# Designs tried in a protein design chat: VH-VL binders against Probable septum site-determining protein MinC (minC). Part 28

Target 1, 220 residues: Probable septum site-determining protein MinC (minC), of Prochlorococcus marinus subsp. pastoris (q7v2x8)
Amino acid sequence: MKLILRGIANEFIKSFSFKNFEIDQNFFDKLITKEAPAAANLITENEKINSYELAKLKLILEKHFIKLSNIYSNNRETVLSGKSLKINSTFLKIKDLENQLPLDPSYLKKDILHKGTVRSGDRISSNGDLFIIGDVNPGAIISANNNVYVWGKLFGIAFAGKNGNKNASVASLYLNPLQLRICEIVAIGPKEKPKGQHPEIAILEDNKIIIKPYFLNQNL
Below, E stands for the ipSAE of ESMFold2; O stands for the ipSAE of OpenDDE; V2 stands for 0.75 times the mean of E and O plus 0.25 times the DockQ between their complexes.

## First folded at step 17 (VH-VL; framework fv_cosibelimab)

Design T6 (from P6 with heavy chain S100N; at its last look DockQ between E and O 0.61; V2 from the best seeds 0.70)
Fold by OpenDDE, look of step 17:
Structure T6 (fold): chain C 220 residues (1-220), chain A 119 residues (1-119), chain B 112 residues (1-112)
Amino acid sequence: as target 1 above (220 residues)
Amino acid sequence: EVQLVQSGAEVKKPGSSVKVSCKASGGTFSSYAISWVRQAPGQGLEWMGGIIPIFGITNYAQKFQGRVTITADESTSTAYMELSSLRSEDTAVYYCARENEWGDYFDSWGQGTLVTVSS
Amino acid sequence: NFMLTQPHSVSESPGKTVTISCTRSSGSIASNFVYWYQQRPGSAPTTVIYRNNQRPSGVPDRFSGSIDSSSNSASLTISGLKTEDEADYYCQSYDRSNQGWVFGGGTKLTVL
């Protein structure tokens, strides 16, 4: 079982795992927050919890200004128990229970892999690297804090180095962007580019965007 | 300090029902679980079930399912245990007991109620 | 589901140390806390140990609790035995499978 604590703005605060309802002072000290009254979600996997057990947990939490707000479980009886206490309770399959767990910031995927064509009007932004397997059509906008890779044709707008990373680059199998931006430097791609071009990479040199052929590392 | 005072001794016929009361004083009632535990003469303790008054939520031992009913009246701070279809084997002292603030051990006990079932 | 098994009786002289065992039939004794109650003749039980080894206020430090995973048992130890310690002692634990409290059969302690 896991308790997920959230603040007033529903922001994740912390989580705690426990095996049974034998809650002691040490356990509770880990749950309390100096902030405004918090909400808690209970996530259970393959555990049968009756209304009596839940009620006891609810009381302990409420005495310390923590509201048991949601129950997520793959056990139907547990869900029913929650409902009997007027707690929002949801039955979820095991695979979906994991989605209710807060992501450790360390596990936050900063890099994005997108498979498919990015169409006009679409926007994709990554807080890390952005890798696209497909074409980026005119009118599409793609951006990344670091590098942008387009394993296809780039015809839209690409922005690398959103956070000022001057080592950021934009690479594509066919590089013909409407607009290219690396950090604060903006370049406009040629309107007409010959077909049959090899992969290219755009980088910053001397505060200018330069485009050169993209070669594999010779040390492979 | 919380005190639990139970109703007096009962003598019942087989097949009848008995209802024992447990009144709490000197503390809060609604947010503490009250359990019922019985003890046959010369025998050990046996947990029957419990109630959390504020929610009216009960939990019963499987052995007594369908035969025991535990209720609570918050206005009078009184818990009740009703046992139906009495048998001679139900002759015992019945205790009400309150769980502590953490809901684990029983920190307060009633004085016990002797229920005698005889033909 | 599990049962808790205690010896029926133990006896010892004043001033000595006595140990009462409580063996869990299935599952680990360490999976749930064990509680101990003292019951004197004609009286309701009172807690002497909670959460394996904790003493409530008012309980003498002569009373101690422990668990032994190897034997899957809990133990109540009373040192410096006094006449007033003569009583029945019950261990208790919560059964998650059965979702209820389980008591041991009780042990009668006689102070010789």
Scores: ipSAE 0.847, ipTM 0.944, lowest interface PAE 0.5, mean pLDDT 91
Fold by ESMFold2, look of step 17:
Structure T6 (fold): chain C 220 residues (1-220), chain A 119 residues (1-119), chain B 112 residues (1-112)
Amino acid sequence: as target 1 above (220 residues)
Amino acid sequence: EVQLVQSGAEVKKPGSSVKVSCKASGGTFSSYAISWVRQAPGQGLEWMGGIIPIFGITNYAQKFQGRVTITADESTSTAYMELSSLRSEDTAVYYCARENEWGDYFDSWGQGTLVTVSS
Amino acid sequence: NFMLTQPHSVSESPGKTVTISCTRSSGSIASNFVYWYQQRPGSAPTTVIYRNNQRPSGVPDRFSGSIDSSSNSASLTISGLKTEDEADYYCQSYDRSNQGWVFGGGTKLTVL
């Protein structure tokens, strides 16, 4: 069985697996200290759970200020047990139970903040946004699933949106890359050097990479 | 620190019923599971079933299904166990016990109630 | 369902160490926590070990619990044996398939 813990704004906090209703006290002690879950969903596969067992789980969660909000199970008796406790309970086939599991957030998005110059031969790849405080030299390659931001001069190769995100962008204080890629669209940098040093951002528009001035706040 | 005080000893004839009470004091009652465990003379412990008073939800051991009824009264902090169709084999000390806040071990036990079934 | 089997009796001299076994008949002993209860004559049981190896407040540290997967058993160990340790001891575990508690048959500890 799995509990999916969420905060007051329905944000995912953590999931954990357990069996036999033997939940570790140390888990909740650490969780209460660092995070504030407000709700839980229970997901069970091939488990017959009576209302007595489920009521015990409900009381344990309430002790930790967590509402047991939903039960998803492929066992009809488990669903009936949840309904008898006035918990929103839904019968789902095994295939559909997987759809109720969140993806691991550490895999889906992991932003990287890199301080220092990215030198020729270096490669940095992010599964989220990539932030560089420094220059990116001509032989360097930087990439991200989402946006690439260079607080410095970008001379090397930058690849944003590498997982297919067409809304990704590349920005730098001096945008002079050897190659720029957003999603599947590739542009080779212009032969003429930028005449001045100013912030620029590259985006996709009509399946073309467009470069325009980039200002942090234009309302001041 | 909870204390469980049970009703007094009873002598019953075969075929009758007995109802044993278990009153909790000095601790939380409604949100803790209360179990009933019996012990025949010279024998070991045998779990009969339990109740979670705040929900009125019961769970019975298969051996006693159909003969045992466990209830609770939150207003008096009292649990009850009724065993019907008594036989001489039902002669035992009957204990109530409260599960801890994690719903696992029994952290408090009543003093026991001797029920004698004879004649 | 499974059974928990204990020796009927054990005995040992004061100051020595005794071990009481609790063997699970089917499925792994590690599937569920094991609990241990002490019952003195004429008294209700009291808990001496919970969740395999934890002691409730007030239980002396000479009481310890362990799990052995190779013999599929739990053990209660009492070191520095004292005359007041003379009692019956029961192990307990939860049977998930029958959705209920199971007690071992009990072990009478005699302090010689």
Scores: ipSAE 0.628, ipTM 0.863, lowest interface PAE 1.8, mean pLDDT 86
ESMFold2 (binder alone), look of step 17: mean pLDDT 91; pTM 0.919

## First folded at step 18 (VH-VL; framework fv_cosibelimab)

Design U1 (at its last look DockQ between E and O 0.45; V2 from the best seeds 0.00; counts 0 for: unsure alone 74.7 < 75)
Fold by OpenDDE, look of step 18:
Structure U1 (fold): chain C 220 residues (1-220), chain A 121 residues (1-121), chain B 112 residues (1-112)
Amino acid sequence: as target 1 above (220 residues)
Amino acid sequence: EVQLVQSGAEVKKPGSSVKVSCKASGGTFSSYAISWVRQAPGQGLEWMGGIIPIFGITNYAQKFQGRVTITADESTSTAYMELSSLRSEDTAVYYCAREGYDILTGYFDSWGQGTLVTVSS
Amino acid sequence: NFMLTQPHSVSESPGKTVTISCTRSSGSIASNFVYWYQQRPGSAPTTVIYRNNQRPSGVPDRFSGSIDSSSNSASLTISGLKTEDEADYYCQSYDRSNQGWVFGGGTKLTVL
């Protein structure tokens, strides 16, 4: 299950994943943001959720002044459960659920500096450059209109050049992503990565993503 | 602290129905789930189902579906559990319990004193 | 669907440490939180552990909970055993498949 938090103007704030409705402190910590989210969308894939479980989530969110606004699911029973609670609920095929999880840009900050590990299910998006001080775990998705920098290990999905900037790049101290995307070009990382650790940068050349050692020079 | 007070002991004939009440005081009622758990003599705890009063949403254990009805009256902060088609095996102490929806979500933080229901011919 | 299995009874002398296990029959014990309840004779259950290892206010630190994924079990440990600890103890976990709460069979703790 994934929650997409949005502000009063429906601006994207953040998204994160959670496994069940047994809410812990970590869940609440993720709800607490400086932007003060006002709404949330729930996206579920291959999960049957009944009205009782959804009601609990709804109450928890409301307690934090967050409205559960939309439910997207490929499970019909989940959709029905949502409707029973007067929540806008939509049935979508799996392939279309991904479209509800866009790499939404951050409308609040052009450039984003994130300190800490980006965990599985987390999404961070920037309308400018994105800099991560920490690791990006598998299952995490990070994106930027321009460049992505990971001062750590990149194991998740990184998307640079969201607005078509072909000069966008993805750099990390250890580059082993599940998937890289620069503009419309997608590359899948190898299953096995050499043990040697050195900074690498992914760039677009001739409509192909190439990875090379990251050295500071006049061209970078 | 929230207190749950249940109705008194019941003696019922097989095939009849019993309705047990659980009144909450000292806290909010509508935004918390009330669950019903029973315990046969000398046996363990068995979850029967629950209700979220504010929505009137219920969840029943598969074993009791079609035979148990849980309701709530927000105006009186009272939850009810009705069990029909009673059998001797239904002889048990029936507890109401509250589930929290804050950082303490998931466990029963308040319990009624229990209601003994005896089913005998 | 899963069941939670507990030993029927355990006994120990005052001042000693006792451990009560709760084994999940299917699925990972780590998939859902485990809760522990204490029930003294003639009384309603009370929570002693929630979310695997958390203690409610008022519960002594003698009570602790843990999860062991290798054995697919949860454990309640009571150190410095006191006579007042004599009770039935139940583990509980939520079954997403059945969308309901599941209790262990309970363990009777006797303080010798």
Scores: ipSAE 0.839, ipTM 0.925, lowest interface PAE 0.5, mean pLDDT 91
Fold by ESMFold2, look of step 18:
Structure U1 (fold): chain C 220 residues (1-220), chain A 121 residues (1-121), chain B 112 residues (1-112)
Amino acid sequence: as target 1 above (220 residues)
Amino acid sequence: EVQLVQSGAEVKKPGSSVKVSCKASGGTFSSYAISWVRQAPGQGLEWMGGIIPIFGITNYAQKFQGRVTITADESTSTAYMELSSLRSEDTAVYYCAREGYDILTGYFDSWGQGTLVTVSS
Amino acid sequence: NFMLTQPHSVSESPGKTVTISCTRSSGSIASNFVYWYQQRPGSAPTTVIYRNNQRPSGVPDRFSGSIDSSSNSASLTISGLKTEDEADYYCQSYDRSNQGWVFGGGTKLTVL
């Protein structure tokens, strides 16, 4: 079995293996690290883990302020056990488990820079910030775990903070979207065209999406 | 530290059921596994099963599957073990124990005083 | 599943050293931690060794534990034996295949 430890911004910290659900001194040393992990994914191959055993792992990780966020396994009982504990759990064949670590979204480039118009029917998703140099047409969907920046006109749908980051924002030179989402909050774009010819930014304040002028001297 | 206090001794007839309580005080209850272990007269220790109260998740030893029911009431910090279809060989002292959390499969760091259950005609 | 086998009894004089063995019937003794409990007559068990060789707070350092992969066994060693050490001793380990706890049969220690 492998644990993949992540920080509060979902950045990779380390991964390590352990056997038979047994914790030795080396496991504790690897689990407790100065990088202060906040989340863990469990990858297990050919291991039957019941909900009782998995609940213990969940509670031990929580004692160290680590959330057991995902389980990947080729064992159906293990996947069902994870689901019974409300942990995101995915059945994967052995080949896919062996490749899971390099393809974990947290290992990939976080930010995306896209040059060009995002046309109707297109979808672009970033695991970090998303930067668009161009327009986002109606019917296009753009999303990011963190911030969305459009150096152009935003007419389509924008979703910032899709991993739960409530401090995420959506900014554009012309903010006229069909729909905005920040974290869990959804708002329909304004009926009126943006006032003035200046950049605007959408943020969460008191669980509501607020649109303000975007000036560089502001703390965002 | 946590103290586990069990209900008093019981005398039961064959075929009946017994329900033993285990009340925790002075420590954390809901997020620790509570196990039940029995010891027949002159015999060794035998694990029966356990519960993690915050989830209500149980785990039973195969020998007792179908006859034992372990429950917990978080509001009173009390675990219960019910053994049904009693036989004379179920005569034993029944212990509850809390499983520590500083390791994945922790040791039993606190034990109740034991409850003698006698099954006789 | 596996069994943990202990000698039925051991005895030794005060001040001497005694060793109680715990042999695993199948699979490696090193697969899971071994725990040791002391039980005096009429009392609930108490832990004297956890994680193979660690002592809980309050347990004298004359209690020690070890594992030996070649004999597939764990050992509890009590040095400087005292009359208060007279008790039954049980080893315990987790059975991952049956997903439950296994106790050894117990060893009665007599201090002559």
Scores: ipSAE 0.637, ipTM 0.858, lowest interface PAE 1.5, mean pLDDT 85
ESMFold2 (binder alone), look of step 18: mean pLDDT 88; pTM 0.895

Design U2 (at its last fold request DockQ between E and O 0.41; V2 from the best seeds 0.72)
Fold by OpenDDE, fold request of step 26:
Structure U2 (fold): chain C 220 residues (1-220), chain A 120 residues (1-120), chain B 112 residues (1-112)
Amino acid sequence: as target 1 above (220 residues)
Amino acid sequence: EVQLVQSGAEVKKPGSSVKVSCKASGGTFSSYAISWVRQAPGQGLEWMGGIIPIFGITNYAQKFQGRVTITADESTSTAYMELSSLRSEDTAVYYCARESYDWLGYFDSWGQGTLVTVSS
Amino acid sequence: NFMLTQPHSVSESPGKTVTISCTRSSGSIASNFVYWYQQRPGSAPTTVIYRNNQRPSGVPDRFSGSIDSSSNSASLTISGLKTEDEADYYCQSYDRSNQGWVFGGGTKLTVL
């Protein structure tokens, strides 16, 4: 469950995630800010909230002069609960719930772990880091706002640093992409690569993509 | 400090109904939830249900669904619990309790309890 | 849904430390806050621990709460036991599946 606080001008202020369906002192401490939130949107995924539970949340928010304005959920009962409290409540499919999230990169960050071969025609994109356990075949396209990790062979197209993170990297056990992109810089892989297999990492240095052996940092 | 004062002891026949009151003073009423918890003689605590007066929203334990009715009068800062179709096993001390200022708040204030005796 | 199981009784001498356990039957004990109440004979319960390990004002620091995920249990520990600590103690948590509060069976603490 996510609670998105907005200001009087509907500007994004901050968000909260309630993984354990509990409000602690930290929430209240963070709720008291100079930004003066005025409204909140509740986004729930696969979470059933009854009218009593929702009413209690509404009560807490109202005590802090925050109006619970919208509820977006893929759970019908939660939506009904919201409606019973005269809150604008909308049923959305899971894929559409994300569209209700703020455009704050910090909130949108989501790491993805994919297990299996990414085949030709497949596209996988992450708003955080992307980790692939498997091969990425030619014709496949993988991308991430931050780093791309391929625990296998990378033969497709990889794009790291979608949001302009110049520290973004692409690493693979066998790095032989058709095309590699880090931020705005693009590199095309050679048609033929030596048969020797060792982990490599592509990074941005001096506005050029460089590839080097991937060694773990000694400062772990 | 909030004080919860409950109505006096009741003696009831099986099959009858009992209505217990809980009056709040010294604090806010409408902005909190009031729950009812009972305790049979020599037994543990059992949550029955609750009400959020300001919204008129109630929640009942499954065990008591259809047999218990919880209401509230904001004008008098009084909550009520009515239990119908009384049985001997309903003999217990019934407590009203205020839920704390949390989402799933614990019971931070309790009434003194009301003994309800069900006997033939 | 879940149940909370407590020992029926515990006893200890004054000045010693006693621990009362509260074991959750299903789901993680860490998923929901655990609360502890003290109930003296003829009185209503009073909160001694909230949110697993927090003490309300007025509750002495001899009282402490903890969570153990490995045993899926919460514990109330009372150090420097006093005669006034003799009471029944109840753990409590919220059950989202039942949409209500669940109490443990209670533990009678006797100070020898």
Scores: ipSAE 0.876, ipTM 0.950, lowest interface PAE 0.5, mean pLDDT 92
Fold by ESMFold2, look of step 20:
Structure U2 (fold): chain C 220 residues (1-220), chain A 120 residues (1-120), chain B 112 residues (1-112)
Amino acid sequence: as target 1 above (220 residues)
Amino acid sequence: EVQLVQSGAEVKKPGSSVKVSCKASGGTFSSYAISWVRQAPGQGLEWMGGIIPIFGITNYAQKFQGRVTITADESTSTAYMELSSLRSEDTAVYYCARESYDWLGYFDSWGQGTLVTVSS
Amino acid sequence: NFMLTQPHSVSESPGKTVTISCTRSSGSIASNFVYWYQQRPGSAPTTVIYRNNQRPSGVPDRFSGSIDSSSNSASLTISGLKTEDEADYYCQSYDRSNQGWVFGGGTKLTVL
């Protein structure tokens, strides 16, 4: 079995492989303070796991503020057990389970242009800039090594500069995200909805995320 | 730490049912697995099943499936084990135990045991 | 399904070392963790070893656990035997196929 830990923007943090039920109550203690995992995916190959066993893992993860978000398995009883716990659970054949493991970063194109709505549960990650022509719904997560531009309404989570680019920005025609992240700095989206329909840009300034109106003459 | 206090001894006739209670105090109840283990006179330990109270999810030993029912009441921090269709071979001390907060935990706290005697 | 077989009894003198075996009937002993429990007369069991070789807080370090692949067994070793170590000892392992716990038959330790 494999457990894949991901951050709030679905960025890969760490994976674990194990053959027993090795995870105890303290397994994640050092990791949570340094790398801040938010979600986990469980991948099983030829393993029968009942809801009692899965529930224990779910509780340990929740103690560390990690959501067991997905279960991928070629065992139908394991999938049913996950569904009974209200965990998103998918039956996959063995060859397709490999697609749920971390990929070599060089596989992705540098820049991504996406046309259309990014729906809840969708995740888009760019190794360069990310351009969205459309809306980003609540429950969607978009990320980029560099900048994130949304030609539309941004309601979900946006993560710019995930490779350490502190000059990265998030811009949108309607900037109303659930969460913003630039580099290692995280901010909760504004409590109030944007009053106008002016473009806004989020940048990192003095180790703090600043949101301001984005007018073209600002770029010189 | 947590203390587990079980209901008193019972004498039962063959074919009847028994329900043993296990009340937790001094610690967390709902998120810890509670297991039931029995021990016939002069015999060894035998795991019967367990429950995770916050989910109401049970796991039963194959030998007891169909005869054992394990439940929990979070409001009273009490777990219950009911064994039906009693036989003389079911005469035993029945223990409850809390598992440690682990994926595969050890039994870190035990009740005092409840003697159930099945005789005509 | 597998069984865990223990000797019915073992005895040894105070201050000496005793080893209690726990042999798995089918499949590898290393496939799942082994747990050890002590039960004194008239008392509920207590855990002395979990996950092959770990001690709960408060268990003396003279208690140790090990796995031996060649004999397909686990062992509980008690060094510096004391008279209060006189008890029944049970091994336990998890059966992944049946998704439940299995206890060994128990070993009565007599300290003479």
Scores: ipSAE 0.776, ipTM 0.906, lowest interface PAE 0.9, mean pLDDT 87
ESMFold2, look of step 18: ipSAE 0.743; ipTM 0.894
ESMFold2 (binder alone), look of step 18: mean pLDDT 90; pTM 0.915
OpenDDE, look of step 18: ipSAE 0.811; ipTM 0.911
ESMFold2 (binder alone), look of step 20: mean pLDDT 90; pTM 0.912
OpenDDE, look of step 20: ipSAE 0.807; ipTM 0.926
ESMFold2, look of step 21: ipSAE 0.579; ipTM 0.840
ESMFold2 (binder alone), look of step 21: mean pLDDT 90; pTM 0.917
OpenDDE, look of step 21: ipSAE 0.851; ipTM 0.943
ESMFold2, fold request of step 26: ipSAE 0.767, 0.749, 0.579; ipTM 0.903, 0.900, 0.830
ESMFold2 (binder alone), fold request of step 26: mean pLDDT 90, 90, 90; pTM 0.906, 0.913, 0.910
OpenDDE, fold request of step 26: ipSAE 0.860, 0.820; ipTM 0.944, 0.930

